# Designs tried in a protein design chat: VH-VL binders against Putative lipoprotein MlpA (mlpA). Part 46

Target 1, 215 residues: Putative lipoprotein MlpA (mlpA), of Myxococcus xanthus (p38371)
Amino acid sequence: CNFEQPETNCFVQESPSWAVKYDVVDSPKDANGDECTTTAPLVELMGVYKYVNPETGAAQLALRPATLASRAIADTTTTSADQTSLGSLDTEPKDHGFCHANDFAPAFVNVAASDTAAANTIRYEFTNVRVYSAAVAPGTQFTGELKYTSNGCTSSYVMRAVWPPAPCDTASTEPAENCGVGSGLNPEFAVVCQPTSATGTTGYCVPAGDIPSFK
Short names: E, the ipSAE of ESMFold2; O, the ipSAE of OpenDDE; V2, 0.75 times the mean of E and O plus 0.25 times the DockQ between their complexes.

## First folded at step 20 (VH-VL; framework fv_romlusevimab)

Design y4 (from x7 with light chain S31E; at its last read DockQ between E and O 0.59; V2 from the best seeds 0.00; counts 0 for: pae E 3.7 > 2)
Fold by OpenDDE, last read:
Structure y4 (fold): chain C 215 residues (1-215), chain A 123 residues (1-123), chain B 108 residues (1-108)
Amino acid sequence: as target 1 above (215 residues)
Amino acid sequence: QVQLVQSGSELKKPGASVKVSCKASGYRFTYYYMNWVRQAPGQGLEWMGWINTNTGKPTYAQGFTGRFVFSLDTSVSTASLQISSLKAEDTAVYYCARDRYYDKGFKYGMDVWGQGTTVTVSS
Amino acid sequence: SYVLTQPPSVSVAPGKTARITCGGNNIGSKEVHWYQQKPGQAPVLVIYYDRDRPSGIPERFSGSNSGNTATLTISGVEAGDEADYYCQVWDYSSDHVVFGGGTKLTVL
């Protein structure tokens, strides 16, 4: 068991881009419990921000998946606030080095059908989010659970994220392009290249194991 | 439906052995630790240890080493507790309870419990 | 070994608020989970991560944790809330799960 002394503050690296992967826990099912095929992306970028109420000291964590941000352009019904999941964040890390975040509002888009695309409703529901804020690597990894719904097809995932986002190519032999030296990632992080598609080679470096993911 | 179903009540003599089974269903068995918790009559909950359902590695609480053995049969999503050389003090209800194992060092609380297995040791 | 201390019993009138405490050294630095156990039944997780509610647990149940005390609060107590309540932590230093001694909540 990894025991580290916590920092006094739940530091979170604020950035429009974290690299996030989703590991399936529950396969996609529709409202009737029947199998469906729509899943969360293999990997995506995510905006992560921390807000602190100066009067109360209460902290909040905001998560904005790139999937929602990209589709929001065609969505005339939802706002930026709707496309961002805001939850409560602990003020101090626990003794294991994590800050817990909860009570996330659902983030979603609702894109009407167009001449070129079918209607698309996507919802992100985050729970049990934990940000690694230990002194060794404060606010540069987090994990959580995602309930992903797209057009009535719902699946569940374990979410694992790392900062900074490092593009990678599994076809490359260059360490900087394969989550190694020169990638910008903490050299102590255990990361692997996750392509954005099942057939592609390009993607982002994501945690190789459980959070915190260290070599 | 997610559930843990335990084997039935046991009546044993001192010195005998007992094996309590806990069958999981409705979820991915290897994604959760399996805890064993004992409750003697009229007493509180006592953690016995857990087994990593992915690696098969057991961790025993102090006082539950030696005579207590955790095991798995992953093919049927079943965790088992074996108690050897039974004593009268082993009389209790034994529970299996899952705990999430998504990340290192995370415990999310025991969110699903078996119905309990009463083990009575009497001469 | 890490020790959690609970009052052996708490009594509350229907409709009132019950508070069950769980004491531990710097327990605020730990994640506290709470279980409800009714007579003859298995325990049920009612609060995890200090303040989160599992699905199906009513909003009447809430939790807090700071300093040396974690608290389970049950507002609008009902007769059906009469049970034993246990707090629980994972002590990372010893790699042990630790339960409190339990608190019997009596609804008067």
Scores: ipSAE 0.620, ipTM 0.857, lowest interface PAE 0.9, mean pLDDT 93
Fold by ESMFold2, look of step 20:
Structure y4 (fold): chain C 215 residues (1-215), chain A 123 residues (1-123), chain B 108 residues (1-108)
Amino acid sequence: as target 1 above (215 residues)
Amino acid sequence: QVQLVQSGSELKKPGASVKVSCKASGYRFTYYYMNWVRQAPGQGLEWMGWINTNTGKPTYAQGFTGRFVFSLDTSVSTASLQISSLKAEDTAVYYCARDRYYDKGFKYGMDVWGQGTTVTVSS
Amino acid sequence: SYVLTQPPSVSVAPGKTARITCGGNNIGSKEVHWYQQKPGQAPVLVIYYDRDRPSGIPERFSGSNSGNTATLTISGVEAGDEADYYCQVWDYSSDHVVFGGGTKLTVL
């Protein structure tokens, strides 16, 4: 059957791509509590979707990290659903304009061993996700917490996300290519270019500070 | 292992001063606001205010804007409460409690509390 | 300033359900946190953001918040649940924390 989903007062801009930045809170540790080196990406794209049950009105938020999608080619055991984290979403915003989402199922991919790499499970566990739904920028920024595990190495982060994704280059003198005028982002957003690697200059515009991130 | 360890109990006369310390361990000290909460004998919890551990900026509740001073020593992950000109009514247990604050407009409650410091003011 | 109202005490038989209320004007638009305090101990966060449980809190603790009333619900009450319970909000407009007056739960 094909049903129209009801709207809720917790608007979320649905898109296969949001730009998401991770800031480390707990540095990587292995199962023994010793330091290890594997970390989450500095920035990645993320699919973000909202579902509303037409019979109950209950809302859900779906988060699909692009890193899991890209590693799925080498996966022998996981599905697209396993690579997507689904959680419960509020239907009404609070006074400060946020809608809370929780009870997320983990998202993961199993990468089989190869001649060049050992077998690995990459696992994302989201908690305390908060979507900014106030009318000034409805459902275009969110924040949350990530527990990231890969190669037996676990670390935790604050994630901060913005829609739309805007590619950028920290080496560019053109404002449109460095998160400025012409980038395609709401000009009131406070954003900064985050390269995808520690040594590169190209990446995506991400929130510059606490959500909601405004100038 | 996240914990807050407070300084020991204090016996003071009216008019004296006291400094209660709260040492944090097991987490990034500057990522959380530090609250101070008072509880007089047989009474409920009373919020005194908080200090932004990143900027050092305090916020005081109504009635706590004079004799009460919050401070930090970030080099040893310690928040302190100083009470000057002590009165008998200041007799209470004083708690420090951290509050997660990564983003504007959202607080998650006080998830870790110190053990409490009893301050007794008597003559 | 914003005020939270709790009943001073609630009594419940072992194995039954306790409901502790926290009243406030339009409290449903605020984030409500709940603390348990046993005699001689520091408070412990048992529910945050209306309904979420910190790690280590049993599922028999739950919360709800709508309209002018938030409720802490403890199902299958045990003698060990006997404590004072406080609700708390952060009032966004004043940037201040507000506690309720506390409710003493007695398990008879």
Scores: ipSAE 0.532, ipTM 0.827, lowest interface PAE 2.7, mean pLDDT 90
ESMFold2 (binder alone), look of step 20: mean pLDDT 92; pTM 0.951
OpenDDE, look of step 20: ipSAE 0.342; ipTM 0.766
ESMFold2, look of step 21: ipSAE 0.345; ipTM 0.749
ESMFold2 (binder alone), look of step 21: mean pLDDT 92; pTM 0.953
OpenDDE, look of step 21: ipSAE 0.058; ipTM 0.683
ESMFold2, fold request of step 23: ipSAE 0.332, 0.376, 0.412; ipTM 0.752, 0.764, 0.788
ESMFold2 (binder alone), fold request of step 23: mean pLDDT 95, 95, 95; pTM 0.967, 0.967, 0.965
OpenDDE, fold request of step 23: ipSAE 0.586, 0.587, 0.583; ipTM 0.850, 0.850, 0.849
ESMFold2, last read: ipSAE 0.387, 0.370, 0.260; ipTM 0.772, 0.763, 0.725
ESMFold2 (binder alone), last read: mean pLDDT 95, 95, 95; pTM 0.966, 0.967, 0.966
OpenDDE, last read: ipSAE 0.612, 0.586; ipTM 0.858, 0.848

Design y5 (from x7 with heavy chain F106W, light chain R53K; at its last look DockQ between E and O 0.59; V2 from the best seeds 0.00; counts 0 for: pae E 4.3 > 2)
Fold by OpenDDE, look of step 20:
Structure y5 (fold): chain C 215 residues (1-215), chain A 123 residues (1-123), chain B 108 residues (1-108)
Amino acid sequence: as target 1 above (215 residues)
Amino acid sequence: QVQLVQSGSELKKPGASVKVSCKASGYRFTYYYMNWVRQAPGQGLEWMGWINTNTGKPTYAQGFTGRFVFSLDTSVSTASLQISSLKAEDTAVYYCARDRYYDKGWKYGMDVWGQGTTVTVSS
Amino acid sequence: SYVLTQPPSVSVAPGKTARITCGGNNIGSKSVHWYQQKPGQAPVLVIYYDRDKPSGIPERFSGSNSGNTATLTISGVEAGDEADYYCQVWDYSSDHVVFGGGTKLTVL
């Protein structure tokens, strides 16, 4: 049978804030291979933007982790561009609705030591990013891999993200405050409240399962 | 170092059973599908199926149902393939191979392979 | 079932460019992976997602995929490139991994 791929665009919901969780794949190790303790956030917001070259039609995906943006305030050496990871993006969905993004430049900050804080260099290296852009939920979920390095301590993660960023509280019985009805999320999305800390109850709704995460 | 180490070669008689093991090391075992691939002598690669190392759910390719059983021992990061009622046509090299990553609707390809286990079925 | 078609063999002189094709219905809508297998060895992933290379794979290896044909290109072919090459996809509809029949690359 012969069929042609319909002309579909790799839609990405552009927003300064996606909710992103990181699941550990490789535990933190230093340059010597020894165990270290610094890890990526449990959850963070991320700026996500799509750029298209009007002449060539080539697309790019920009990822800007909130952690870098936050630390950038104390960083006098890196620019906004340095704090943003830019990669190529497919022009049409493949593999049942995914748009591949790759060749990301590292995003990083360099914070010098101060009277109140030690020096801190943080680096994000994204690979194998896939944006789910199927018609049922175009450009509102993505996944990928993250290599996170903080002061020489490197760990690896599976990244999973959803839009919009819905704040949540695991202690709340109100659906709108716990990733349910009224949260602003697609009701068909399978999401769970991920606190920002191991001991806290407040955080953001993140995908509950593999991407795409549906009920 | 990320690697898959398979059990040694097997010589079996028709009707017997064999269990091939695949021990993973150097990575988080439950984050990847484990594929099983068969290659008969002088033939191409044949996908047998995979097992979700997190859920334990196996998926078998057409033609590999019934006598073929995928299993896990997550405590030792080991996937196993059991073939029962062996036939001469089961003579082949059997590979385990992890998918680089799994999520719904996509795979990264099999980036790490075991060294293969030769199973010979002969009377 | 989804089927991938490869030529049984391709021959190339050293230093020249080898192109191995993998045909499939609308294969351009799928991610194609390529494996190299030398005699007596396990397959090695050389290209994934049509054109991406795992670490350690020479720059001489490249991939493309559009329409009904994916292509593995090996520039500056060396004697060591002589091997069997397999294309592979995941077919969502059947939830099956599908391999091509393999192509024997001979370096003349």
Scores: ipSAE 0.541, ipTM 0.838, lowest interface PAE 1.2, mean pLDDT 93
Fold by ESMFold2, look of step 20:
Structure y5 (fold): chain C 215 residues (1-215), chain A 123 residues (1-123), chain B 108 residues (1-108)
Amino acid sequence: as target 1 above (215 residues)
Amino acid sequence: QVQLVQSGSELKKPGASVKVSCKASGYRFTYYYMNWVRQAPGQGLEWMGWINTNTGKPTYAQGFTGRFVFSLDTSVSTASLQISSLKAEDTAVYYCARDRYYDKGWKYGMDVWGQGTTVTVSS
Amino acid sequence: SYVLTQPPSVSVAPGKTARITCGGNNIGSKSVHWYQQKPGQAPVLVIYYDRDKPSGIPERFSGSNSGNTATLTISGVEAGDEADYYCQVWDYSSDHVVFGGGTKLTVL
């Protein structure tokens, strides 16, 4: 550890949980180019951390999808480090208030078959991650690209993320339970309740549009 | 896989019109802005503007707000440039180029270009 | 409008390092993209966001951006690197794209 601990202006709210929505760009295809059925989750929680090398000032962004952590309960072949994607992060924001991160290592888990699930392999490849760092909402929203591969089936997405995670229910009439006042989110954020399943009503508040997502 | 294929070269007389087409394949057409870039003989690259492929809203660079019209046919993933009242100075190569900037607040440069369409205007 | 200035030409011997500059007021606060254009061909993106490389671009291509100058650096220059090189930014305030005038790299 170096006592000069350099700092950067690219603030990121560190948390084990951000809410992340994926919007499909390329539908799932196998290696032959044929359609297949596995997709990324509609929404998931994600660990987000920033590291700064105190000797060089170089910054990294770490992304840890909760889906990989959840699937690791059956995994004997991957480590917690394998489930986390590290990328190079800008040290200073650009004039539009974004910090860019790229050069991410893939995150993955290999999951053996269980009584309730077949064996599976899940791989996340992040690119072009952009953290909104302007003072109005420093380091609490980001966007980027995901290439998702599960057992040879690959699809791609735009990801949009917000902190803090706010549980919600599309069937509730209470604003605090439907991404409104009292939800714990910045009231200027434009967010919408994204259920975790196609048929359910409960999930998390996610950005309603492009980052930065404001009303 | 990802491609932009432009229509063939055109020889035109002054006063005529021309339409240059740019057909996209291998990606979701409405997720990327389409730029138009001109290059006159022996000259550099000149940005003409872009069209938002999701909304159809064009933005024109200074000097291109008159005779130049950008349009879309999203059913066939095609962007078009129409030039009316052609002049000799319109002789150039015209490129389409996509950019992942349809989202507000971020532009990554033009990562895929069409092959170019030469428009020659002479008597 | 925002202006980018490039030298019209740069000459470099094979195996040496070429540096192509792109000048602009406070360009260090902007994201700079670089294109290579060989004669008779469409431009190819070689550097984006100051220093990042698209897939397939050799490691000997690099970029930097600070203050009023962005620089494309090509180490170990080869004859195949002869081309015109353009820098480009998006000007946030006008929401317009700006190209530099281009630099012809000659390998002598």
Scores: ipSAE 0.286, ipTM 0.706, lowest interface PAE 4.3, mean pLDDT 88
ESMFold2 (binder alone), look of step 20: mean pLDDT 93; pTM 0.955

Design y6 (from x7 with heavy chain K107R, light chain R53K; at its last look DockQ between E and O 0.57; V2 from the best seeds 0.00; counts 0 for: pae E 5.6 > 2)
Fold by ESMFold2, look of step 20:
Structure y6 (fold): chain C 215 residues (1-215), chain A 123 residues (1-123), chain B 108 residues (1-108)
Amino acid sequence: as target 1 above (215 residues)
Amino acid sequence: QVQLVQSGSELKKPGASVKVSCKASGYRFTYYYMNWVRQAPGQGLEWMGWINTNTGKPTYAQGFTGRFVFSLDTSVSTASLQISSLKAEDTAVYYCARDRYYDKGFRYGMDVWGQGTTVTVSS
Amino acid sequence: SYVLTQPPSVSVAPGKTARITCGGNNIGSKSVHWYQQKPGQAPVLVIYYDRDKPSGIPERFSGSNSGNTATLTISGVEAGDEADYYCQVWDYSSDHVVFGGGTKLTVL
């Protein structure tokens, strides 16, 4: 390009797929404050992208949950922009390697009625996202908060994410298939296999603890 | 609704003890550190320390080791501050305030505060 | 041992911009939080992580932090903004909270 973009130290590994684990903070409640049952997935893939305005150096972080992407195939009423949460991202790391992002627009998709469910809007609201961007593992782990709303149920979570998304199987005795040696992850990462469903054994390697999650 | 409700104000004599309680509701108690902050009349905010609500481990600011004890009762989502051997200089408003901790090296700030408990030590 | 320094008071005319400073050694590498306290009330978090706002805080409140100075800026100051304002950091090395001494904002 003919324009020199401003330098930034908040590197983020851009990918259509990061593995994201959600840990519940506030259990699902409806608009009346009564318990309900609809939750965010335990683990999902997420698109993560960084944009920099070449004139100002201002940076943005874009988050696109796979749940929204998969439903978007059938949704003629929302755009890719509606299905992607865009927030402001710091240009320099603080607090020993964290790059903070906030002011995220909500991301959502409309789900048509089915024989078992009314029409619905699935909505993600991200806040307080921190990308770990220190030199030892730049831009390959992040944490943040999610408020998830679906079927009139709202719940909140801590989210913890790692790149790359390493598939795993809790029933496997092979280390490469259970987040061990040969999995493709940075060997210093502390990760655990999280199945995508209660009845299955397959899922993705997710951070084992607080970000940054290292052995 | 997220709320911290503190025990009522106390009038004490020097040498007595006081226990200030802080009952949390509307959130996961063990996901937030509980801070204690003192404010003497006409003075600024003074951090006394915090307690890790998951482990029960307290951390005390310099000058608050000794007569000041933080404790928990997680079964009722309550943090407590005990002050022994009260002195006139302990006259202050005492606040509890939560700070979300779940990742190394980051704090959100104290987003929810109790209403404050006035402890008056009359000599 | 980390110290935050605030001016004791700041006066500003209604409708003008107030700037309240918080000085600290290399404070630009720390996350700075700001609290508003009105007489007889508990403090209220108005800015966290240098410049982010909790829900319900007016757009006219903003924050910045670079080098050795963090600044709380209140544009279009109103009489209701009269309060004490405190900056606060978390000191990573000691794992302690540090408050500034507070600044009394007077709207004249």
Scores: ipSAE 0.185, ipTM 0.689, lowest interface PAE 5.6, mean pLDDT 88
Fold by OpenDDE, look of step 20:
Structure y6 (fold): chain C 215 residues (1-215), chain A 123 residues (1-123), chain B 108 residues (1-108)
Amino acid sequence: as target 1 above (215 residues)
Amino acid sequence: QVQLVQSGSELKKPGASVKVSCKASGYRFTYYYMNWVRQAPGQGLEWMGWINTNTGKPTYAQGFTGRFVFSLDTSVSTASLQISSLKAEDTAVYYCARDRYYDKGFRYGMDVWGQGTTVTVSS
Amino acid sequence: SYVLTQPPSVSVAPGKTARITCGGNNIGSKSVHWYQQKPGQAPVLVIYYDRDKPSGIPERFSGSNSGNTATLTISGVEAGDEADYYCQVWDYSSDHVVFGGGTKLTVL
């Protein structure tokens, strides 16, 4: 019996930009349960930050989706705090290297209608976030669940994220431009280029498999 | 509504085979592991194994290899447990249960259970 | 193989607090889930990931996990809480799900 627990911290790579993909679990539904068409982005960048209370040692994880940040420019009602989801974070890894984060506050924007665009309210609700913080790749991958709501259309996703954010082009044969050698990613990571649109070829490298995603 | 509905009770003789089905609805079937749990009369929960509903890869617990086979019919979101060469000791309630989430090194627990299928093996 | 140990039974008076323990080697490094099972029913997840509650689970239910012991705490115990409770973990080394032996909670 080994009762020794290594003293490890939940390291999280703090960065304004992680590459995050969303895989749909529940298709979009409105408040009546009817089908709607608005979905989360295929891939987006996300700000990820860790805060530690110096007095208590309690840790928090902050997630700031780029979509919210982008829409915030037209939002005169919400603050940066509103556009950031803050949750609690474990102090030490569990379950073979994962740090759990939960109790996230919703992040959202409220964009009023304009002459060129309709009103738009977007809400991110994160749950069951796990940051992989094992020594082999500390704090450079995470997964979790997202409930995404846009103008009353709600869908659910599994999110998977990797750092650094490496731009990619599926049309490129250059490894550095297609999530290979030279991309800046850990060579041990299993990643794939996820275009930002269904018809496009450019996007970001995202985890190819379950987190942690390794070759 | 998310639910798992299992097939009805079974009465079998020793040596026979039984197939228990578990039909999922209300969620994306291939995004969760399906567990099989056995509970003998008056006994505790016993994990039999799970099947990856995406890849179809089964993992069997110690003691549940050979006569126990997990299978899928993804077209109808159904997981199945087949037990061959039934023995009296196989008499139990069999549950299917999905993990709330699956990823490497992490489980959120079994948040949805079937109602259970009683399998009785008697001469 | 990884083993979870639960007391076979716990008794508590109505309105009091019940504590059900789950012992395991360095269980604090694992995520512990708890299930409630009433007679003739399927188990119900009441705590996951040590302390989180699924929707619909009363606030009276709470969980903790550290060292070698995880604990399910039920405050203000009601008659309806009488059931068998199982702790569960996933053991990475064996890639097995492991249940405790179960604890029968009796409300006196």
Scores: ipSAE 0.591, ipTM 0.858, lowest interface PAE 1.0, mean pLDDT 93
ESMFold2 (binder alone), look of step 20: mean pLDDT 92; pTM 0.948

